# Ledger of designs, part 25: VH-VL binders against Holliday junction branch migration complex subunit RuvA (ruvA)

Target 1, 202 residues: Holliday junction branch migration complex subunit RuvA (ruvA), of Salinibacter ruber (q2s5c8)
Amino acid sequence: MIDYVSGTLVDKTTDSALVDVNGLGYRVHVPTSTYKRLPDTDEEVTLHTYHYLREDDESLYGFATKAERTVFETMTGVSRVGPKLALSALSAMTPTELRDHVMEGDKSRLTQISGVGTKTADRLIVELRDRLADLDVLEDTSPLSGGSDARAEARADALEALTELGLSKADAERSIRQVLRDNAGIQSADELVRRALKADQE
Key: E = the ipSAE of ESMFold2; O = the ipSAE of OpenDDE; V2 = 0.75 times the mean of E and O plus 0.25 times the DockQ between their complexes.

## First folded at step 16 (VH-VL; framework fv_tocilizumab)

Design e1 (from j2 with heavy chain S31Y; at its last look DockQ between E and O 0.65; V2 from the best seeds 0.73)
Fold by ESMFold2, look of step 16:
Structure e1 (fold): chain C 202 residues (1-202), chain A 125 residues (1-125), chain B 107 residues (1-107)
Amino acid sequence: as target 1 above (202 residues)
Amino acid sequence: QVQLQESGPGLVRPSQTLSLTCTVSGYSISYDYYWSWVRQPPGRGLEWIGYIYYSGSTTYNPSLKSRVTMLRDTSKNQFSLRLSSVTAADTAVYYCARDDYYYEGGDYYDAFDIWGQGSLVTVSS
Amino acid sequence: DIQMTQSPSSLSASVGDRVTITCRASQSISSWLNWYQQKPGKAPKLLIYAASSLQSGVPSRFSGSGSGTDFTFTISSLQPEDIATYYCQQHYDTPLTFGQGTKVEIK
């Protein structure tokens, strides 16, 4: 899968960025929050990406932060929530604001997201509350004892690598959690993936 | 083939509780769908009563909310409607319906794709 | 609550005629607009979802268009089996609401 794109920003619009990576131009769809953080054209940029695939849609989505990508993934995993709605949410509020509104059941704020009526807002609250609890559990079970950003990046990268290798998201998270409980000092995504695959294959 | 069938008494006296059951065949109500009740007074339009989500979460029409309870029984593959303190104004054909979803243009949209045949409930002495 | 206003309330047309029904929402519902056909004594049947998308198995003479507040339903060539009442319905906000219906008859 494509986890990031890093290269020269060739063009940008309020909802997309064209990144040249050694002659390959990647058009990535971005929320307004990421657009606002893009550099000027012709400058270097790195976007965390998610390759959205289904039978009748294929697009690359990009984010300034891994937190935004995580929210996008979480939202598009919710029943009846598509990528355009997820981008609208990230354009309207930060990951932290979204989590807070969902945990508080703040339907009135969620309906301010473009394309979100009260039915969708109710569904987001019900579905995301459970999935944010899962993210909280993963965060709580990550034994951090050094630079927290480096370990968080390794966990996120390992999760995506395992899903790209064929594990379900739930299985990948479970394997990573187990490895980290047994090996608290791992800061390498490659090592985390290797150990998670060994644990899963046994 | 997915089918929905309403069942329950066809006659209810005023002030009593109207009770209806929707039996779903060919599909599990534990799947990720909404399950709704909609009613239609004779010769009139359609009124949505409420739905129950597969999680157990319910939402009711505010005009009926104080009198409505919806439940599901996954072991019987059924969901039910109870409407208390009925009057003649509650006389209607009651439909149960499945709320399905469709992916179009990067988003999902919902619609009532499957309906029961309807059950007439008359409220009179 | 989002009010749905259909026009006309009834119409009479000949076999082969183009029939047009409009539906107006009291506030924007994006494209969360469905159309149903209800024949006498039967349950409603979904024809159009997402304002313009044809449900599987529905004849191509049926179509829908619109977004926001103004929506149109069209039967390009009316057939005898199309005698029914047609309802628009918004699926955006609860309570979910229907238009009052349009009765279509053959002249």
Scores: ipSAE 0.669, ipTM 0.853, lowest interface PAE 1.4, mean pLDDT 86
Fold by OpenDDE, look of step 16:
Structure e1 (fold): chain C 202 residues (1-202), chain A 125 residues (1-125), chain B 107 residues (1-107)
Amino acid sequence: as target 1 above (202 residues)
Amino acid sequence: QVQLQESGPGLVRPSQTLSLTCTVSGYSISYDYYWSWVRQPPGRGLEWIGYIYYSGSTTYNPSLKSRVTMLRDTSKNQFSLRLSSVTAADTAVYYCARDDYYYEGGDYYDAFDIWGQGSLVTVSS
Amino acid sequence: DIQMTQSPSSLSASVGDRVTITCRASQSISSWLNWYQQKPGKAPKLLIYAASSLQSGVPSRFSGSGSGTDFTFTISSLQPEDIATYYCQQHYDTPLTFGQGTKVEIK
């Protein structure tokens, strides 16, 4: 499969990049976040790509970061999620934001994605909660503000507590993610710590 | 082929609970799709009641939410509708339907592609 | 809730006539619109999905068009077996909602 495209940027639109690779031009669909990071035309560019292959659709999608590609691949791997929806999601929010909204069940935020109604938002929550939680560190690790403040605070406190107990930051984060994957409703640092320690012992 | 069939009493007294079951054949309801209930009062249009997702999660019409409960029995490959505190306004043909999806232009779109034959439920004393 | 408004509520046409039904959504639903045919005493039957895609097994005389808020359903040549009530339905937001229906009769 085509995992990356590296060459000269020949053209760009708000939703695509045309990259020349030794005389072959590749049209790559990109989210807005990647578009904003594209160089000027006639400059060198490298995109992390996912080659979307279906019986009736073959397209190349490209991303500035591996995390974005991974999220795109994860999204399009679930039922009733097409590449257009996945691209729209990544245009509207970062991988970390998407993960957090999904895990929090934040339908109001998910419906801000173009083309996403309440039904789709519900489906995304059901289908992606566990899958996104299983992903390793994403580029953006900043917690969401507003409705997720309580959970963010609990996470921060739990992380601090676990590191004080001798866990590495990486291990603590992994354990917390595992706990939240199993139970996304937890908003107590004590409960997170309790379950994380148990998970770490297994 | 996949088939849906409604079953339950055709007569319910006011204030009692309407109970219907949809039996699905040819496909496991625990594997995919939304499984929906839609009703139609005599001579009137169609009203979506709610659905139960293959995962077991439910979503109801807000107009009926307080009275509606949808369950599934995966062992029997059935999903059910309970509507409490019924009145004459709840008299209707009740349909169960499969909410399938189709790929078009990079997105998936949903539609009710398979319906049961419908079951008339009359609310009367 | 998204309201779906069909026009007309009823129509009568001759065999072979072109029949057009319109459906308007109270807000944009992109292409999340379906058309159903319901004959007396029968369950609705899916004819068109995603605004313009013909369901498998449905005659080619049926078609749909539109996006956003305005949609059109067309029977290019009305046949006797097409006597039915037709419904548009949005699948964009819950609650899922139907138009009030259009009753089609033959003169």
Scores: ipSAE 0.829, ipTM 0.899, lowest interface PAE 0.5, mean pLDDT 93
ESMFold2 (binder alone), look of step 16: mean pLDDT 94; pTM 0.957

Design e2 (from j2 with heavy chain S55R; at its last look DockQ between E and O 0.70; V2 from the best seeds 0.78)
Fold by OpenDDE, look of step 16:
Structure e2 (fold): chain C 202 residues (1-202), chain A 125 residues (1-125), chain B 107 residues (1-107)
Amino acid sequence: as target 1 above (202 residues)
Amino acid sequence: QVQLQESGPGLVRPSQTLSLTCTVSGYSISSDYYWSWVRQPPGRGLEWIGYIYYRGSTTYNPSLKSRVTMLRDTSKNQFSLRLSSVTAADTAVYYCARDDYYYEGGDYYDAFDIWGQGSLVTVSS
Amino acid sequence: DIQMTQSPSSLSASVGDRVTITCRASQSISSWLNWYQQKPGKAPKLLIYAASSLQSGVPSRFSGSGSGTDFTFTISSLQPEDIATYYCQQHYDTPLTFGQGTKVEIK
């Protein structure tokens, strides 16, 4: 419904922005990542917004990037995920990081999100794995550290191999995502390449 | 109206496997919710055993994990509990319960809102 | 595991009395706290969810408050039908855990 808000930033807090649009003030909930990117007050700002509508709750959520909004929308579209949890997730990690942690089943990383226990972490993994894998390339492509390094390396190697075989980078990335959606546990570049080539032929 | 009903043998010998089934009526277990087992030894408190998610994933209490298996039969709209290598300590009333959720202040919170009547299982030689 | 400690373990009060039960979590569970009533020979019944929300159909004399680690359950005016054992339960982390229970009797 309300897909963006553009106007003068009147006020900001760590979790919200007040934007004046031709004399109308919109209070927009923002994750910390967006807060950090907000301009100074009295400056112009544009936020990508999601209008959350329930019988007992109507709120506007805003993001610096379309990727963040898409992830927020994807998260709040699954069972038992509210907007507060989704904001907390985006405050704790980038869309790419969230996707990678979910894909890897990294409960220890997901529980670092405020309000997320092991049960919620498990649920996020089950509910979001396929949904996040289906998203287009996210703006933040920074690799994860620690346990996800091996998989990141495997993906990078697979991407290189597939492009050397004549696939475009975009097609290679799409194929790899498809493979990982179907088989999230793959950590071998060779296996990724093998399955990606098969998927590309179908 | 959603109802849960436990069924299974009330007597199990030591070292054997306890087997219970929860039959759900009025709602499909594959549509939503967590479906849990909770037990209560005579005169004691409540212990959560584990749950099976509507998506099919399971999570067990670490104290029982090595002995617990939960399955579901969506065609019969049932989910089951298997507890192997039972001892007298496993004597309890076993409940199946639905784990529902409620929206409050931008988050969802979970609770056991519907319970079966419970089934007493006694471990004895 | 998150330990839930209830106080007191048992109490006896008169009809019409205000009854208060406390529950402490070993770590913060935000508002992921539920209260149940269990009568003899019956399954537990959900009374309060999300620390302070009254379950549908439950009398208004029951209430809950608190967040983080400290929670309170209150019966504003004890009735004869309230004789039961009451349990707090955290739903924040697995394994899900219950308090040891509080047995409520009438003098």
Scores: ipSAE 0.886, ipTM 0.943, lowest interface PAE 0.5, mean pLDDT 93
Fold by ESMFold2, look of step 16:
Structure e2 (fold): chain C 202 residues (1-202), chain A 125 residues (1-125), chain B 107 residues (1-107)
Amino acid sequence: as target 1 above (202 residues)
Amino acid sequence: QVQLQESGPGLVRPSQTLSLTCTVSGYSISSDYYWSWVRQPPGRGLEWIGYIYYRGSTTYNPSLKSRVTMLRDTSKNQFSLRLSSVTAADTAVYYCARDDYYYEGGDYYDAFDIWGQGSLVTVSS
Amino acid sequence: DIQMTQSPSSLSASVGDRVTITCRASQSISSWLNWYQQKPGKAPKLLIYAASSLQSGVPSRFSGSGSGTDFTFTISSLQPEDIATYYCQQHYDTPLTFGQGTKVEIK
């Protein structure tokens, strides 16, 4: 299973990225939302991937965030939902928007996704409501780069550290968001924790 | 191996409720698929009535929705159709059908792949 | 509701002829179109799904094509056992709807 690809972006089209990983070129299908976040060619990129395998089809799909990959995986696990439909959904709306429309039962918005008629929209609502309810769809808004994993790790470590220091999970998340709003480049969990504690006291 | 069989009265009086049962053998109706009713007036075309998703949700043809109820009895592996306030216009062969799906080119497509033999229901006094 | 219009409503052809039936949807259904064969007194039988894919066990003389709103069903060489009424059916929007049917007869 290929969980991510990290390498040099050789080429991009509106629905794919060609990533050179030590001499191997991986063509990764991406939603429009991820395409828009790709760096310029010849820059480093890391994509969260899902290796879609069937007896009669195999493709590699890639996403700017783990939330997008999780939504893709969740959707393709639904009876009668394939990868092209899931990719169309993520091209049309964010993970948060998709979750919200599914929770609200908003068929009108869901049918605006390319290839989604009313039968499919109803299925998405029925199948995805419980599967998306508790899903973490928080988006990383930083450009895709070789440093993106370090920032995600620092946030995860900082959240754990703040909860161990006595903050509620909600308060810790809020403080981290505030610090990152002001200091998007922080890659150290220690520094993130230190600044988050000061922000929480205000 | 999977088979669908309609059963119920062949004659129903006007204003009564038409009730039909589809018995499914060789597969559990709660395991997958949509399970549908379709009708055909003698010598005429086909009209979809509604379906039950394997998870239990139902959808009915808007032209009939105020008069239609579909239910299932998983212990007997059956799903049923009730059509209230019938008239002569409801005279038809009633089919139950399995709504299956197929993977093509990255998407799934649905079709009615297995049909019952049909049950003629005549509405007359 | 998505209306499905078939043409012709009936046709007569000789054994061995190519037979073509068309189906138009009132709005795009992408490739969510099916074709069924129905012989007198029998249930419909699925021949083609996803506009162009043959159901298992269906002879290769049957074919389908199209996407969006315009679809075509073809019997490349009509056989005596192909006498039936043929229906297109969209599976994109509820209510699911059928064409009015095309009755195929032998001259």
Scores: ipSAE 0.718, ipTM 0.873, lowest interface PAE 1.2, mean pLDDT 88
ESMFold2 (binder alone), look of step 16: mean pLDDT 94; pTM 0.961

Design e3 (from j2 with heavy chain S57T; at its last look DockQ between E and O 0.67; V2 from the best seeds 0.74)
Fold by OpenDDE, look of step 16:
Structure e3 (fold): chain C 202 residues (1-202), chain A 125 residues (1-125), chain B 107 residues (1-107)
Amino acid sequence: as target 1 above (202 residues)
Amino acid sequence: QVQLQESGPGLVRPSQTLSLTCTVSGYSISSDYYWSWVRQPPGRGLEWIGYIYYSGTTTYNPSLKSRVTMLRDTSKNQFSLRLSSVTAADTAVYYCARDDYYYEGGDYYDAFDIWGQGSLVTVSS
Amino acid sequence: DIQMTQSPSSLSASVGDRVTITCRASQSISSWLNWYQQKPGKAPKLLIYAASSLQSGVPSRFSGSGSGTDFTFTISSLQPEDIATYYCQQHYDTPLTFGQGTKVEIK
């Protein structure tokens, strides 16, 4: 489908961009994170897009990064998650932050997303935990702020330990992701390393 | 069509455990949806007890959490409610219900679209 | 918990009358508001979901409006078969909660 839109930015709102592509105007829904990165009107712009097609809804969504698009696609691919919710999530937090909060089961952070109550937060955790953990495009060693610091530290320490043991950074990260996909509740670097080494041998 | 039916004893003694089962026909409870229990004391309003998600995850009303257990038997396509340490205050018609969802304006919204007939449970010595 | 307050608790009207019930949430619930009809001895029946969407098979005389904290349920022309208790219900946050109900009778 429409995987990207490249042209002249004709207009922008807080939640949309209008891009002229050789005389055709495309209205693209964007999260706040992408809006903030849009150029001025009459400048060239390229958006990574997802063409959302349903029986009763057809819209184009655009993102500054492939990671954001991938997360959007992953979110809207699960039950009871619409594009509006997905945009709200990406407006509130980065793909990496969303993944980490979901994996951590951090309802307090997820409910900060506009329109997300505890029930929706629970659903996001159940439906997206494994799916987001499996996304390679979300590789990020940046720690989360607040309650996710312990998890971030454990990941960083585990990564360092595994690389010291001779694994490449890429392999170490992959192994850690695999471990966390299977056991999202792990917060110990030692446990991550132990399981990652086992996973790498299989 | 999808149907829900409550079953269980209509009389429970104080301090004992209330046990009800909801049998679902026409749809597999392990495929989708939240499956909920709601109760209604005689002449009073409705109180949500909790639900079990199709994945097996449960969420209970905090007011009842310490006494409530919800389970599912996918082989029988049933989900159950257990309420321990019952008192007269637990006398009510108990309903099982399906929590369905609807797409509107880019979001999905949830509602109880299918209900069982309800089962009266009286707590009495 | 989110408290749902309905008004009025009861009302009596004539056949053909316009009936209006209000529901207020203690905090914003966006459009996560449902309306149910319950007849004596029966389970509740979903009439309106997402604040204003009519459930399939429900007569068009029933409608809902509102968002955020204030919601309205309307029967444009009351019929004898509409004698029931009506409940609003928020599905935004757990625990899920209902209004206290509005008993509708015919004069």
Scores: ipSAE 0.834, ipTM 0.902, lowest interface PAE 0.5, mean pLDDT 93
Fold by ESMFold2, look of step 16:
Structure e3 (fold): chain C 202 residues (1-202), chain A 125 residues (1-125), chain B 107 residues (1-107)
Amino acid sequence: as target 1 above (202 residues)
Amino acid sequence: QVQLQESGPGLVRPSQTLSLTCTVSGYSISSDYYWSWVRQPPGRGLEWIGYIYYSGTTTYNPSLKSRVTMLRDTSKNQFSLRLSSVTAADTAVYYCARDDYYYEGGDYYDAFDIWGQGSLVTVSS
Amino acid sequence: DIQMTQSPSSLSASVGDRVTITCRASQSISSWLNWYQQKPGKAPKLLIYAASSLQSGVPSRFSGSGSGTDFTFTISSLQPEDIATYYCQQHYDTPLTFGQGTKVEIK
């Protein structure tokens, strides 16, 4: 299975990236959210990938975050949900937004996804409700260059800062986790650090 | 080989409830697909009534929603249609159909691939 | 509700003629359009799904094209056994809706 592709970005379009890996060019289909996080051409890029293989279809899909790939895999694992639909959903909304609309049964918002009519929206709600609920943390904090999520970046920066201030990595992670339990919307590394230091009592 | 067969009375009096059953052979209705009812008044076009998903969830045509109920009996591999307060306008051939899906170009597309023979129901005093 | 409008309502053609039927949706349905054939006294039979894909076992003289709102069904060389009424049907939004039908006759 091809889990990631890392190399030089040769070309990009709103729905694809061509990545050169030591002379092999990989065409990777991407959602708009990943396109927006791609670097300029001729720069290094790493994408989380899913190698989609059917008897009559073979394509490589790529994502800036692991959360996006997990949602893609979860969606395409549902009967009657193909990779084009899954990619359209991730182009239209974040993993968190998709989960929220599915959990709320918000058919009106789901039908705004390109290619999703009312029958498909109803099916997404029925099939994905439990599967997306099981993914408590849809936004991955892994620090890969390009395609960074603002919350993930803030958490990574806060962890680095707390470690530089003398906390162990375990203590810093615990403190950040507790702050985010109480204030999930924080996107400032500086604010995370300040609150984490109070939570750690150091 | 999957087959669908409608059964039920061919004559119903006005204001009564029309009841039809679709018996499915060769496939379990709880395994996959949408299972639909479609009707056709004599000499006229086709009208979708509703479907029941393999999970048991239902969706009905809004024009009939207040009068229609669909149920399934998984032990008999059957799904049924009840249409209340019928009038002469409900006279039609009633079909049950499987709502199947096909992979094309990265998407799945739905269609009615298997139909029952059809059952004429006449609403008359 | 998405209204499906077929034209013509009926037609008569000779064996071997090319026959074309048009179907228009009242709003975009992407490629979620199916074509069915219904012979007298029989249930409809699926011919084409996804606007242009031929169902297994259907003769290659049948074809479909289009996307969005405008769709076309073609019989490249009409045969005597093609006497039937043809329906388009959208499978995008509920209620699922059919066109009014096009009756095809041999002259």
Scores: ipSAE 0.685, ipTM 0.849, lowest interface PAE 1.4, mean pLDDT 88
ESMFold2 (binder alone), look of step 16: mean pLDDT 94; pTM 0.959

Design e4 (from j2 with light chain Y92W; at its last look DockQ between E and O 0.62; V2 from the best seeds 0.70)
Fold by ESMFold2, look of step 16:
Structure e4 (fold): chain C 202 residues (1-202), chain A 125 residues (1-125), chain B 107 residues (1-107)
Amino acid sequence: as target 1 above (202 residues)
Amino acid sequence: QVQLQESGPGLVRPSQTLSLTCTVSGYSISSDYYWSWVRQPPGRGLEWIGYIYYSGSTTYNPSLKSRVTMLRDTSKNQFSLRLSSVTAADTAVYYCARDDYYYEGGDYYDAFDIWGQGSLVTVSS
Amino acid sequence: DIQMTQSPSSLSASVGDRVTITCRASQSISSWLNWYQQKPGKAPKLLIYAASSLQSGVPSRFSGSGSGTDFTFTISSLQPEDIATYYCQQHWDTPLTFGQGTKVEIK
């Protein structure tokens, strides 16, 4: 079974990623939430994967977090729940949001998932309540390597560093925002801090 | 091969409770599927009454909800319909049906694939 | 409730003719639409599920298409045994609802 895919991102769409792993190209289907966390093409990416295998279907699904993969696996193990519905759920809401709506029996919110009418929403509530109860103990908040995730980490680290250096949180955020407006490609917290301190002093 | 057969009285008086049983052979009703009742008044279209899921969960048509109860007896492999306070408007052929599912392109789609032969219930004084 | 509107209510056609029936849902149901054939005194019979997929054992002259709110059912070459009433049915929302039916007759 393929547990993860790590390599160069060759191509991406809103629902897939093509990852080159030393000359092997893996087409990985992803929810919108994972698509938004993918780096730019030609950058490194690692995805948690689930190899969906049936006699009449074989596909590789990929996720930014282990919690998303766990939800996908849990959902596709339920009668009448296929991988496209599971992917749509993860595109519409976080694992925690899905669990909470299922626990509350919130049919109105579940029907906002693409492909989910009231019959399917009722089935999700009945089938998933017990299976998603312990989801929070399995959450993985680690970001994927590369791209926009690296920039998000650099921004968070720079904010922490600037507040340790005496800036208010508001001033630190303003300075970082100004630096990134001028230099959107910065991926180093040290470089962000250096430029933010200079910009704040002008 | 899975088969569904309706049974129950063909005549019910107004204000009484209509009771029908669907006997399922060739498959356990507690193993999978939704198990449904659908009715058809003479010369008219089809109206879904409700279903019971293999887990025991029920859902009813809101237009009938105050008068409908569906139950199952897993030891006899039967599910039943009770419709209270009947009137002449409840005269119809009553069908039980299996709600099956099909895998297509990564999703499952539902349909009524097996129907009973139907049981005419007449409500008259 | 999702209203299902079929057109026409009835039609007459000759053997060999192409027959088309439309079904409109009052809101999007994606592809969660089924077509049933019902002959007098008989239970409905599933012909098409998921808007366009043929049930096993159903002749290939029957077909369906559409998604969202607008669906079409076609008999490519009408046969005498196709005299029946045809119903569309949405499986998206409860209550599950059927169209009013289309009665098909031979001229």
Scores: ipSAE 0.731, ipTM 0.885, lowest interface PAE 1.2, mean pLDDT 88
Fold by OpenDDE, look of step 16:
Structure e4 (fold): chain C 202 residues (1-202), chain A 125 residues (1-125), chain B 107 residues (1-107)
Amino acid sequence: as target 1 above (202 residues)
Amino acid sequence: QVQLQESGPGLVRPSQTLSLTCTVSGYSISSDYYWSWVRQPPGRGLEWIGYIYYSGSTTYNPSLKSRVTMLRDTSKNQFSLRLSSVTAADTAVYYCARDDYYYEGGDYYDAFDIWGQGSLVTVSS
Amino acid sequence: DIQMTQSPSSLSASVGDRVTITCRASQSISSWLNWYQQKPGKAPKLLIYAASSLQSGVPSRFSGSGSGTDFTFTISSLQPEDIATYYCQQHWDTPLTFGQGTKVEIK
């Protein structure tokens, strides 16, 4: 409904922005990552927004990037995930990091999110693994440590291998994403390539 | 309305496996919620055993993890508890329960809103 | 594991009295605290969820308050039908844990 808010930043807190749009003020909830990127007050700002509508709750959430908004929308679209939890997640880590931790089932990293215990971490993994893997708006620009690094490396190697075999970069990326939706635990470039080629033939 | 009902043998010998089934009516267990087992020894408090999520994912109490297995049969709309190597300490009323959730202030909070009537299981030679 | 400690373990009060039960968590659980009523030979019944929200169909004489580590359950006017054992329960982290219970009797 309200997909963006553009105007003058009137006020900001660590978790919100007040934007004046031609005399109408919008209070927008923002994650810490977006807060850090906000301009100074009285400067122009544009936020990608999600209008959260429930019977007993109406709020506007805003993000610096479309990827963050997409992840927020994806998170709040699943069972037992509220907007507060989604904001906490995006405050703690990037969309790419969140996807990687979820896909790897890394509970130790997910529980570092404010308000997330082991049960919630399990729920996030179950509910979001496939949904986050399906998103094509996330960039794999920053590998994570440990298992995430291994996965990132495997993906990079698989991408290179597939492109060398004649696939376009876009097709290779799509195939790899499809494979990881089917099996998020894969950390081998060879296995990714094998399955991606099979998927591309179907 | 949604109802839960425990079923299984009331007597189990030591070292054998305790097996219970919870039959759910009025709601498909594969659609939503955590489906939990909780037990209560006679005259004592409540102990959470574990749950099986609607997706089939399981989580067990670490104190019982090595002996506990939870399964589901979606065709019968049932979920089950198996507890191996039982001793007298496992004598208890066993409850199955639904873990529902409630929206408050931007988050969802969980609680056991529906319980079975409970099934007494006695471990005795 | 998160330990839940209730106080008192038992109490006896008169009809119409205000009854207060406390529950302390070994670590912060925010508002992920539930209260249950269990009558003899029956399964527990949810009374309060999210620390202070009254479950549908539960009488208004029951209430809950608190956040973090300290929680309070209150019966504003004790009734004969309230004879039961009451349990607090945290749903913050696994394993899910209960308090030891508070047995409420009428004088």
Scores: ipSAE 0.729, ipTM 0.835, lowest interface PAE 0.6, mean pLDDT 92
ESMFold2 (binder alone), look of step 16: mean pLDDT 94; pTM 0.960

